# Ledger of designs, part 7: VH-VL binders against q9nrl2r1430to1533

Target 1, 104 residues: q9nrl2r1430to1533
Amino acid sequence: GGVHELSAFEQLVVELVRHDDSWPFLKLVSKIQVPDYYDIIKKPIALNIIREKVNKCEYKLASEFIDDIELMFSNCFEYNPRNTSEAKAGTRLQAFFHIQAQKL

## First folded at step 1 (VH-VL)

Design e9 (framework fv_ficlatuzumab)
Fold by ESMFold2-Fast, scan of step 1:
Structure e9 (fold): chain C 104 residues (1-104), chain A 122 residues (1-122), chain B 107 residues (1-107)
Amino acid sequence: as target 1 above (104 residues)
Amino acid sequence: QVQLVQPGAEVKKPGTSVKLSCKASGYTFTNYYMHWVRQAPGQGLEWIGEINPSGGETNYNQKFQGRATLTVDKSTSTAYMELSSLRSEDTAVYYCARSGYDYLSKGYFDPWGQGTLLTVSS
Amino acid sequence: DIVMTQSPDSLAMSLGERVTLNCKASQSVYSYVSWYQQKPGQSPKLLIYGASNRATGVPDRFSGSGSATDFTLTISSVQAEDVADYHCQQYDSTPLTFGQGTKLEIK
């Protein structure tokens, strides 16, 4: 059974959501506001989707959870030029995630 | 003390099946995962699969899917691995090994059983 | 499947020398790497888990480091009792996989 595993994922997602640099990642990028995003990014994901997957017990391994978080950061860096506030926020949040993920 | 006890050796003919045992003592059997790993002579270690003794959930290396069956007997704190359709290349030392329950500790092994040498020959 | 590659395949050291064993993962495994010592005729024994944490009872001369794809096991001053095969393992994802092993001999 996965009781401790689910608790750890939920806690980490909550810590990510509460971080000051989470704003680009809270929900899926709007197609209305950013029309070319989905032409470039083929596997969109965001913290609200990851949290829903945690709550529905869809992650069997810590690596699956970590892969979805890393996909989220990878999408950010692919779409956003290095000098953007989005890319800078993603860089800081990813560093925070790597430290927190050591608990997993 | 925490201990995993396995038989020393088994000899089987090709095409038969074998059921290897691993008796745990010194800890709460249902609080840890049990894994099976083999090592052919002169070769590296190869993971066969894992079982959660609490719920009986199993996960197998695809290479062994359909041939290996992992079970437990909670009343005797004993884990079993059955391997069917034996071939000469199944000749190896088979280890049981304990891992933690949570994802921080699931998958690294402490302790290991002493190993059972399975020889498959006609 | 994640492939773990160890180097060198074997090495012979003099007593007291510093030994470094390498392990490379074919993709990121974060810090989910363990190291095992296997002496002749014995089962493997856990040395290091989580890339850098020493297991209970393991001498201070053993240390682990690394992250993502590149990992090392260091023996600061090799002793005669350290003659063994050393195996690295990733436990980030199933199937769990091991390196091919490094054999350590004393000259």
Scores: ipSAE 0.000, ipTM 0.564, lowest interface PAE 18.8, mean pLDDT 87

Design f1 (framework fv_nezutatug)
Fold by ESMFold2-Fast, scan of step 1:
Structure f1 (fold): chain C 104 residues (1-104), chain A 122 residues (1-122), chain B 107 residues (1-107)
Amino acid sequence: as target 1 above (104 residues)
Amino acid sequence: QVQLQESGPGLVKPSQTLSLTCTVSGYSISSGYYWHWIRQHPGKGLEWIGSIYHSGSTDYNPSLKSLVTISADTSKNQFSLKLSSVTAADTAVYYCARDIYGGRSPGWFDPWGQGTTVTVSS
Amino acid sequence: DIQMTQSPSSVSASVGDRVTITCKASQGISSYVAWYQQKPGKAPEPLIYAASSLQSGVPSRFSGSGSGTDFTLTISSLQPEDFATYYCQQYNSYPLTFGQGTKLEIK
């Protein structure tokens, strides 16, 4: 996208990273720490990967950016039972994202 | 608003395959949530049939497992139910619904489609 | 499978009455219970989730309580629009199961 779009995506990713509930999403899940993760999750993604894609201008449309963020939350809820700290953090961060994404 | 609408034939012959489709509007299936099929037998009883996640992951009611296939078509924003070898006992109103939780753990349903009546008779 | 036993199967009440419907699980399900209202010809609509949490937009006269195996749905002051069939559902484990329903009829 344009420089205005790139700035908007980068600003939103920074706000997500700074949120208290971002901790499950900051980087890719470790195969050493969570060995079955990659057997269940076929399209892993995290905020550091999304931010790198923003900086490389890999999102041509706002919908592509939104899809990657939603995939990240989708993966969280697919892997983590709803009573886990990860799923609870994901629920709150996703709600925050939906409010912020209205700016796009 | 997220809306679900069931479609398919209202009459199916015994031993044939029942095929229904749920069309989702106002939300992308590929954005998450588990999507479910539930039926209601004449008289009242609600029976959960199964669920799908956009990755292709499915869960089926064990009582129906050998007879049920649920699939998703994210390009059309639809998911579908196939129930093989139907009998008069499969006569019901069929609903599609979204799992509000959105994760692998079981949840409750919001929203539901309006329901479609299926009669199994010769 | 977890069996959900709902009672009564039918209840007759008048506008302004307090109505209580019960739901019993065959095993412990913590608070993983939802309640639905279904009007004739319509799909069920959720009223309560997590045993006691009110769905957005649902009137405050509806309340849920319980934990473990015994759950209740209460309507504190019945209104004309509340005459419907009510279902409980457990979501502790698959397969998802529903109670048999309670038909709330005008007296």
Scores: ipSAE 0.006, ipTM 0.596, lowest interface PAE 11.4, mean pLDDT 87

Design f10 (framework fv_nezutatug)
Fold by ESMFold2-Fast, scan of step 1:
Structure f10 (fold): chain C 104 residues (1-104), chain A 123 residues (1-123), chain B 107 residues (1-107)
Amino acid sequence: as target 1 above (104 residues)
Amino acid sequence: QVQLQESGPGLVKPSQTLSLTCTVSGYSISSGYYWHWIRQHPGKGLEWIGSIYYTGSTDYNPSLKSLVTISADTSKNQFSLKLSSVTAADTAVYYCARVSYRYLGSKYYFDYWGQGTTVTVSS
Amino acid sequence: DIQMTQSPSSVSASVGDRVTITCKASQGISSYVAWYQQKPGKAPEPLIYAASSLQSGVPSRFSGSGSGTDFTLTISSLQPEDFATYYCQQYDTYPLTFGQGTKLEIK
């Protein structure tokens, strides 16, 4: 794991967690509360899992980290109809993710 | 807009602790970024010493880890280096610097440097 | 630690010359390389980052290339103000490491 990649990943995850629209993404969807989620979403992921992977140096390539973030958004849009509060939060947070570099 | 300025003693005796401070202007260190110390031995190349993030998290060069402490004082907008048990080998120009940081991992290099302060270790 | 080895250690050149400086990493570092210029008595100044991206305000005669382990800094038409020492730096892994420097001297 590269220091540039790991430092950038930690900063990005922290900024995503702090965003008002992070609430659907902070932790895995509960199977008890939403039982059909895991029938539809085959590779579940959330910000707490991504952050744990960053801290354990489990991302060997920057592409793996970016893929996990994009998977998180893809899962949101696959499960949630586009007019839901979850999908709207995902759209705004994904846009924030793509423009974060402009602030750093 | 961002400026860094090193300060500290020009002469330190062997076995004593070297203390240097970097004063940052034009940017609040508590607003982010990683703040670093780098040194350059006379006529030689550059050696990274360590870094601090405003939360107090530090990273040190393993070759110096038992000897180095970096700390931040956000009320003064400063961060400092302490290097214990110095020898003549610690004679160098010491720089403080900021790392450019971008979320996609494309920019992580020293974008602002202080002018450097010369430290001589001699009795 | 990743070792960065520059070649040559020094080079003599004339104004208008094309100059190339190389930097070799002891292991793969993708494109996580920066190049700095240092003049006597001054702090290093960034020229190139991400192996090939030109720092804002740096003249276009400077360019960088490479990926993996082999990197090159090129000055296409040397100017009087370019005589300085040049350093490469990897920022793939801690500890951050620099090449030993290449001194560019007037012929």
Scores: ipSAE 0.000, ipTM 0.561, lowest interface PAE 15.8, mean pLDDT 84

Design f2 (framework fv_nezutatug)
Fold by ESMFold2-Fast, scan of step 1:
Structure f2 (fold): chain C 104 residues (1-104), chain A 123 residues (1-123), chain B 107 residues (1-107)
Amino acid sequence: as target 1 above (104 residues)
Amino acid sequence: QVQLQESGPGLVKPSQTLSLTCTVSGYSISSDYYWHWIRQHPGKGLEWIGSIYYSGSTDYNPSLKSLVTISADTSKNQFSLKLSSVTAADTAVYYCARTGSYFREYYYYMDVWGQGTTVTVSS
Amino acid sequence: DIQMTQSPSSVSASVGDRVTITCKASQGISSWVAWYQQKPGKAPEPLIYSASSLQSGVPSRFSGSGSGTDFTLTISSLQPEDFATYYCQQYDSYPLTFGQGTKLEIK
């Protein structure tokens, strides 16, 4: 309306960004740092892109928002072996997300 | 090093729009970070006004009731604050600041600040 | 909005003293607290982030502690340049909010 307000989706994204395990997910994976990433991952996404989609009102359904967050985690587990710090961070952050998503 | 510098009129009349600009050097505002406006009323504490993310998305303090607009001019490496319908209560020192980075674990603490610019609202 | 309340509002101390400033949040904010130092006529400067992490270049006599709702800034041995106003800030949720400030004055 007349005041810029944070939506439920924005609040959840902010909570994810502030979580200790968000570091692998904050922005798109660098081609310089990880040259084979885009050969393996067909639909790259990150929290900064999801937040921008929220702010542009691009999510019409809660399921669309949840799907993008789940895609982010699926990409992490597809690229990163289970014993990596990235995969372990993804597992913990995904569990946190599932608890918070109950509020949607 | 990254440096921020505020600029704008020191005196604004009641009911007019206050316009301030923050010029950033040593880093491109379109690359990353949240860029903030904060103010401090005479003899009082700090009040967060709002922020703009490098992508252009904005967040505002609800207490300012839609009177605030923050925008970025990436070609000049600047971001700006417009505060409409000002009153004497808007007299303050205005700061611009930066928070964190998307590659860090923690965000929204102000790691770089401008020097501040004094704005007086008076007829 | 999350309210941040600092205690005391002012404190008088001598060089060499141990000084403690507290900050209380109106609800749980985990460790999402920063501390700033502001000298008269100057912009605030960051001291501590994430409740206990020392900002690069800040002297080791400054330390932060706490989690949840209660946070503390400690100066272990006060120096002349430490006389300033100190602010806490939460970054758990929007809007970002600051404490009212604690003025540290020479005794």
Scores: ipSAE 0.000, ipTM 0.556, lowest interface PAE 12.8, mean pLDDT 85

Design f3 (framework fv_nezutatug)
Fold by ESMFold2-Fast, scan of step 1:
Structure f3 (fold): chain C 104 residues (1-104), chain A 122 residues (1-122), chain B 107 residues (1-107)
Amino acid sequence: as target 1 above (104 residues)
Amino acid sequence: QVQLQESGPGLVKPSQTLSLTCTVSGYSITSGYYWHWIRQHPGKGLEWIGSIYYSGDTDYNPSLKSLVTISADTSKNQFSLKLSSVTAADTAVYYCARHPYYSDWKGYFDYWGQGTTVTVSS
Amino acid sequence: DIQMTQSPSSVSASVGDRVTITCKASQSISSYVAWYQQKPGKAPEPLIYAASYLQSGVPSRFSGSGSGTDFTLTISSLQPEDFATYYCQQSYSYPLTFGQGTKLEIK
């Protein structure tokens, strides 16, 4: 038996999820663990939400998908100081994304 | 095989509403994909009008503002265009088309209707 | 909106010639470009998608290349049935936009 080919967006999200630096981005930030996050970040997003949108065909064009990924990184850099492990992971994952997005 | 066929009146008076329907055969519109309207003015290029997903989610060309409405009738396997307050500038050949790779980089219009000519004149 | 500009607007060529048509996007669109062929009185037909992938059933003399802002459609050995108007289209961002078209004419 065969399996379905994944869409380019799904393939890229899977690669991001599997990346060593994805840990700050896998799911929405917990309000219990980070109480001030939602006071600072007005448009929260994470890879699990983006993947769900891909699976439901909510991204009609690449620009919408790319905008959500960039929003995720923008939120990371806005909330986390540059010297944090979160910001450093975000910098490396964003660079990886920019290279992979050239294939889109 | 997938086929798309446009239908509607070929002559519309200025200020009236243009109504066109696209009938899809060989594929169910409820099985996915985005369904689009595109037009071509006489002697000019192609202009994208808008799209619909069978759930009712629509996207429209901002240049047409609130003048355009696209709807789907899943029981008839059809989708339709309404363009209100038409002028001579809306004279064009109107095409319906399918976008096979929604949500990825391989997106393009793989099947087109034959086109229907609409003239806006008194 | 992303503007797609084709060059030339018209080209005259002979059967057997190698023909190149270019398309320039006003901003980077990665590889989200398709090319279509339109003959008089007919609907456009897809030739190339994702900048370089050949549509099933399209002759191998057609090829596409490019990424970012600059894209090219090439016909390696022009045939009589290739005299038509060619359009590029971006699918990177809404609204979807087309180039103005390149008319390929008999010399």
Scores: ipSAE 0.000, ipTM 0.587, lowest interface PAE 14.6, mean pLDDT 86

Design f4 (framework fv_nezutatug)
Fold by ESMFold2-Fast, scan of step 1:
Structure f4 (fold): chain C 104 residues (1-104), chain A 124 residues (1-124), chain B 107 residues (1-107)
Amino acid sequence: as target 1 above (104 residues)
Amino acid sequence: QVQLQESGPGLVKPSQTLSLTCTVSGYSISSGYSWHWIRQHPGKGLEWIGSIYHSGYTDYNPSLKSLVTISADTSKNQFSLKLSSVTAADTAVYYCARLGPDYYRSSGYTFDYWGQGTTVTVSS
Amino acid sequence: DIQMTQSPSSVSASVGDRVTITCKASQDISSYVAWYQQKPGKAPEPLIYAASSLQSGVPSRFSGSGSGTDFTLTISSLQPEDFATYYCQQANSYPYTFGQGTKLEIK
């Protein structure tokens, strides 16, 4: 009884979505609320986009999935100063991700 | 191809701020990886100090977090360490090093490139 | 913090000997262990990643094994250039931590 890699990606995305610190990452940043975001962030991504890619079988390697999650965190830390609630949430969620990703 | 080189003063007085710079050649620090400071006390093992990601985000060893600042100057392809309020316990060889992603990528689990190290003595 | 404990702290050996160094993690770190060699006055050089994978350019006499909490570095036939200090490192969680080192000395 092993699990398919796509099932493992889905399980991990669900765990990230359920985490208390997922709120900055659930969906793409709003241009209305944050109008300069898309001038600064070249490759925007969020958990809903990553989950859609998992559902469409777009990740062929675990490294591709991990790269997209790391891009999401990298974007957070690039846009948000370290003292913001967004950056603090990102720091905690990234640490949680590193522990969970050991299963991949 | 990738090379790292530390520079800074070899002697620092107690209570002052230690400032070290790592110059990277052969790879742009803003293009990927994380970039780290590691030190080694005389006759002792290795201690991780902290890192700066290609994005500019920083992580610090919790035991040193209130004392350490790491920053990057991407135009010069350099990253720097500032350690405040130094004491004799901060006497060490200081290395800069590169780490890839720390999960699911083979060589990324290791510090794959290191500078030669710079000796820092904290003494009056 | 995850504590990495090496055994022995030092070992004396002769050229041609088989040498084994062990490393124990205070928590399960899966296979996220690297091994480094450090010669006097030099920076550490990576030998092994992911507990058992040989770093590019490293001689095949070096091998790593283990998973979970117990890890081993083996040198199958010691050469003169192998006299150095060896360190294990966990890459499982922050902060990154190293073992205290094992000094390999000429007998």
Scores: ipSAE 0.000, ipTM 0.557, lowest interface PAE 15.3, mean pLDDT 84

Design f5 (framework fv_nezutatug)
Fold by ESMFold2-Fast, scan of step 1:
Structure f5 (fold): chain C 104 residues (1-104), chain A 122 residues (1-122), chain B 107 residues (1-107)
Amino acid sequence: as target 1 above (104 residues)
Amino acid sequence: QVQLQESGPGLVKPSQTLSLTCTVSGYSISSGYYWHWIRQHPGKGLEWIGSIYYSGRTDYNPSLKSLVTISADTSKNQFSLKLSSVTAADTAVYYCAREDYGSKWLYYFDYWGQGTTVTVSS
Amino acid sequence: DIQMTQSPSSVSASVGDRVTITCKASQGISNYVAWYQQKPGKAPEPLIYDASSLQSGVPSRFSGSGSGTDFTLTISSLQPEDFATYYCQQYYSFPLTFGQGTKLEIK
């Protein structure tokens, strides 16, 4: 915990949001635009939800934060076929995340 | 309509602490934006001082870090700047500003106060 | 710190001219650049964000371009109300830094 860990999580979420490949992950998938998404994905999550959790000090451990980010990528790869723009963006953003998460 | 208004003394003596307050209207400080202090020395460009987010995060310009404190009072919808041990070099127009969150989480200054002139002189 | 360097420091132009102002970052900042217009005695106002996105309400004669280290603000047909100082700002990394400003004087 503490202010320093909160600052680290906040900084990393900001870096993820600013990444060119963040576009599939900025907010929850629209049920109107993608009606079958919530039939397949049982634990939906997005960067805006993760940032709200950081802001409310809901992550007690770095592992909890990392688990939520990894869930976001896992959902992407489960729903989207490997050759889609979404899956390609997720692959690149996840690699970026793994490098940045080393400092947590 | 979001409005920001700086207030504080226009004249401060060398070695004292400069204290400025920004009052925000039309928007709650606790609603998820970053709030900043920026200054402009006479005839010069803009210098970022620091920022605060209501969750407790503060970021300060390293050139000022040991001298600057930014705090927020969400009950009054205000945030404040304290700059200690001022000298004539701290004479400037001081602005408060909002850093936009938006749907893309854009981080540029979308609303500024009108600015308040501070002169450091004996 | 990321240094933002503008050129020219001042420019004098006539109404109807195309004016270009450049901004160079000391390291790669992707597209995390904003441009501001400041009129004498007033606070800066945003013109462009994300290097090329026009702020709501800003005339279409203003445009931004660039990525990485080199950025440009263009005014396609200068108007009398465009007399001002223009600043670029990076928001890629803390501390947030501004260019030194370009003063635009209308002949």
Scores: ipSAE 0.006, ipTM 0.563, lowest interface PAE 12.9, mean pLDDT 85

Design f6 (framework fv_nezutatug)
Fold by ESMFold2-Fast, scan of step 1:
Structure f6 (fold): chain C 104 residues (1-104), chain A 123 residues (1-123), chain B 107 residues (1-107)
Amino acid sequence: as target 1 above (104 residues)
Amino acid sequence: QVQLQESGPGLVKPSQTLSLTCTVSGYSIRSGYYWHWIRQHPGKGLEWIGSIYHSGSTDYNPSLKSLVTISADTSKNQFSLKLSSVTAADTAVYYCARGTYSHLGYRDAFDIWGQGTTVTVSS
Amino acid sequence: DIQMTQSPSSVSASVGDRVTITCKASQGISTYVAWYQQKPGKAPEPLIYAASTLQSGVPSRFSGSGSGTDFTLTISSLQPEDFATYYCQQYNTYPYTFGQGTKLEIK
């Protein structure tokens, strides 16, 4: 917990947001555009929400931050078949995240 | 206002490569949307060709197999279609379009279309 | 691939009529259906997405309904500018597929 760890989380979230494969994860899935999403995904999350939680100092441990990022990827793979652009983007972004997260 | 404009040759010979470019104005191609190519055969329906995200990530209609390549040039705010080994069956009006989702590329309807460019494949 | 079948292929109607066009998917696609209007020599214009959500600027006489495999586009009171070809599109699964079109003609 503390300012040092929150600064590291902010840096990692910014790197994820800037990554080419972040597009499925930038904002919450629209209920209007994707109406069955919230019937399947019970704990929706996106990078904008995670970044907001970082800025509000809601993560006290690195494990809480990592869990939210992993939930985001888990939701992607649960909703999207493996051959979709979202699932492919999620696979590449998750690999990038795992490399960067080892620095936490 | 967002505007899309197709450009390319109106006539292509069989077995050659068709090359089309879509120029996007009023909106950045880097803005998190997917950008698509769609064609319409004479007197027939619409066929989705493929899509690109500004990173270079692409998805193609499997019916076009290895024949299609889509690329993006973010510095010019353009994306392009190359269709190799064309035949008379590739005669169509070709449209570029933007997907409806700002941050979700896979499940796209199309909210903005170019005016279309007519391509005839003939010897 | 998911096949989208429209009915009817053509319909003749008069101004003021209620017109219904249907679209059937070969497998379940939830509500991932869009409808487009195309006039001769023009690009398709979006009318509806997510089966029932009207695009901004589209007149309220247009409405969409359906889920799963059966979808409907309704024009409640036909206007002169509505004579066009209408297409449905599924965007649930790659490759995206379109119906064959319904041509709306003057009686």
Scores: ipSAE 0.005, ipTM 0.586, lowest interface PAE 11.9, mean pLDDT 85

Design f7 (framework fv_nezutatug)
Fold by ESMFold2-Fast, scan of step 1:
Order: C-alpha cells, then sequence, then structure tokens
Structure f7 (fold): chain C 104 residues (1-104), chain A 122 residues (1-122), chain B 107 residues (1-107)
C-alpha cells in the first residue's frame, strides 16, 4: 500500500540512484570522454538503462534484474583499477545492493 | 542542497487562470521524485492539489481534476500549476513540495517551498 | 476520500509538559501517516513518517504511534520552540488528505 508505492525492483533502483556512490553508474560511459571503454567492455549497462527495463516490465524473474545489476558492477571492476574512486564507489554500492536485495 | 521556490502573480481575477511555477535547485526534476502542489486556505488546513512524476505522469485531486493541469519544463528545472476558472475559494498560500515515493524511508513531503500567497479578487 | 480528524483542535501547555495529539482516519490506513509542524508564516516541516518513524534531524522528544485508524503524536518534554500547529496526513490513498490541525499554545 501507500500512494506512489513503487514495485520492489523500482524501489531498489531508486535507492541505488540516490546513494552517494552511484555517480559512476547513473549513465553509460561517454565514448567521447573514454574512447577505449567500449573496446574493453562488451556489455555496457547503467542504472538509467536498468530503470527503463524495470519500467517496461522487461524483467520476468528477480534473477534477471539481479544479473543486470551485477553486470554493472562487474564492468566497473573490469575497467577501473581497484584503487580508483570509481572502483571504491562500486565496492560500497555493491555491498549496499546485496543488503537491499534481501527484500526481493 | 535541494531548494524549491514558488513564483507567480499574487493577484488573479475571478474566472481567469492561475499560473504558478516551482523552480527546483540542487536536484534535477528529470532524474527522480514526485513533485507536488499543496495549498493552504487562510486560517485553515492543507489541501493536496496534485503531482507530477519525473516521467511526466500526473495525478490530480478529483475535486479539482477538470480545472487543474500540472506540467514540467526539465530544461529550466521547473514544474508548474495551472488552475482555470478561479474563484474567491482559490485564495490560498500555494506550496510546492517533493516526495520520494519510498513509503518506508521518507516523509511524503521532505522538502517544501516557502509558499506564495495568491488572492483572487477583482 | 479518507477523512483525517485531529483532537484536540487546540491545547495549552507549559514548557516541560508531555503533550499528546490524536488523529483518526475514517478507514484503515495501516501505518501510512505522517506528522508535520508548522510555525506562523512558514511551510510545514516533517516530524514523523510511517506512523512512528522519526524524520532525520527531529529531536527525540517527538514520537508517533498507532496503526489502522488511530494515531498519536507525543511530545515528551515540551520546549519553547515546540509551540506551533501540528498536522497529520494520510498517504495510503489518493487524494492525499490532512487533519484540520492542532494548535499548541503556551499556558
Amino acid sequence: as target 1 above (104 residues)
Amino acid sequence: QVQLQESGPGLVKPSQTLSLTCTVSGYSISSEYYWHWIRQHPGKGLEWIGSIYYSGDTDYNPSLKSLVTISADTSKNQFSLKLSSVTAADTAVYYCARYSGLDWYDSPFDYWGQGTTVTVSS
Amino acid sequence: DIQMTQSPSSVSASVGDRVTITCKASQDISNYVAWYQQKPGKAPEPLIYAASSLQSGVPSRFSGSGSGTDFTLTISSLQPEDFATYYCQQYDNYPLTFGQGTKLEIK
């Protein structure tokens, strides 16, 4: 219940978007700013794409939603060295996601 | 820091359209949140008018639905209220406010504008 | 529409008092109740959400309780800055509705 209650997937994506560590994940990496990104990362994804898929009811199973979120983190750790601000943000946001995903 | 600020004419003639704008700073209205209009009649309680989601979807108080339109201009980071055919009963302080949509983590309205006074008179 | 009725409409109290304000919904709204404080000339400020959850930054002397149709806001040890008007709000269903307000006045 409650007005404006979002689906479980929508609420999780909203929590991720609002998290302080979401900044590397909000949108796809710019090909102009980071031209080698798409040579290394073959399945790019970001929170705005995942949110659109949720809104279009494209996830039939919770596992499909979780897989896309995990792909996003996997891409971050593949491209960014472990000691970068991007990788550190990804580590913290992934830990937060694992806690919240227990609600699914 | 997130701030909301209402603007518009303080005086509107009966039968005309009231137009108010809420300017949001510190956060993009195209990213998140529900953006609401609420009014307070002189010396009385609060009345919800309606809302717009960042996607453009709107909800209106059924008592006002035929008279009210809420729209967003994401390029200016503003959302607006139009209330047609106003009468003296529409005299109120008008507030814009933000709601997260997360029923377990936030108050329904976590940030409010300061309010703008609208008087309907000749 | 869900009607929210507050009691009392006004209350006089002294600094240090425990004050209780009640709010009754015309139908079951689970725990979808928020409480706001409003001072003259200012916008409402959130105090409580989900009937009993304290908004960040709000002093611990404020507490909320209740479920279903009967809700209570309590101020355990009234401070000078607490003299204001208090509103309950349901957000279980549209249209969103508020109580008529309770004015807390100095004795």
Scores: ipSAE 0.006, ipTM 0.604, lowest interface PAE 9.5, mean pLDDT 87

Design f8 (framework fv_nezutatug)
Fold by ESMFold2-Fast, scan of step 1:
Structure f8 (fold): chain C 104 residues (1-104), chain A 123 residues (1-123), chain B 107 residues (1-107)
Amino acid sequence: as target 1 above (104 residues)
Amino acid sequence: QVQLQESGPGLVKPSQTLSLTCTVSGYSISSGYYWHWIRQHPGKGLEWIGSIYYSGSTDYNPSLKSLVTISADTSKNQFSLKLSSVTAADTAVYYCARQGDYYKPLTYGMDVWGQGTTVTVSS
Amino acid sequence: DIQMTQSPSSVSASVGDRVTITCKASQGIYSYVAWYQQKPGKAPEPLIYAASSLQSGVPSRFSGSGSGTDFTLTISSLQPEDFATYYCQQSNSFPYTFGQGTKLEIK
């Protein structure tokens, strides 16, 4: 919500996409390659979906944008065991997100 | 259910170090997202002292940073606060609190609190 | 530091009333706001997290709203047990900061 906040969200999404640890989050998990994912995760989301929503001005409140980003990380930690490369990437990227979010 | 319990001396003399411990039961401290210390001066509001993150990294209130140390002992399922060089201004009720679960950090508030321990700094 | 300004400092209301407490951040904090209820001599109890999410076990008459800088806590139908001081708190940046508190008196 608001022009200033929307501009910052565009910047945050770009920084997340460019981060080395974004690889588990760039696109939705394939049901064919990971068939049990959608049995466990009921609200799937990924950075490409979030970026599209930002570009179409679909986030009316800052909280809606933040909720989608946090949902993405929550899904990662729910599906992936602690010692996986996915969970470790998610932990680092989430910490980076929280630091960048403080700029607003 | 998760429970937190503060413990430490109720009375501390000026210039000494206040040491408080928070004991966590029903939950592993290594699964917590953040663990916090908060205090409340008599008749006043809440003041955040500092926190320890899942990884062990700490953040402190800048007004207290040179005086505060927070640490965790996962083998005892505890985290602790040390406040050095105390004065009468440090008289307060001290609380410990959890902020969420590392693997499901959907709660961005302090969701579990201890009952508080009263500390009086007096000669 | 982010300043959290709470309004009003005190309010007196009757059972059944709708009560609204506001909290304003000195800069944008997204939805990283929590609300707490504190009764005399007791620890704070969590009510709301992420500005609008109800803590488990909290009665549905409590609700939170807002994003960015302006936040509200609403009690839709005040009950006698709601006598307490209410605090907002931001977790967007360090140091975490609390509002000064709103004392709710039931008469």
Scores: ipSAE 0.000, ipTM 0.565, lowest interface PAE 13.4, mean pLDDT 86

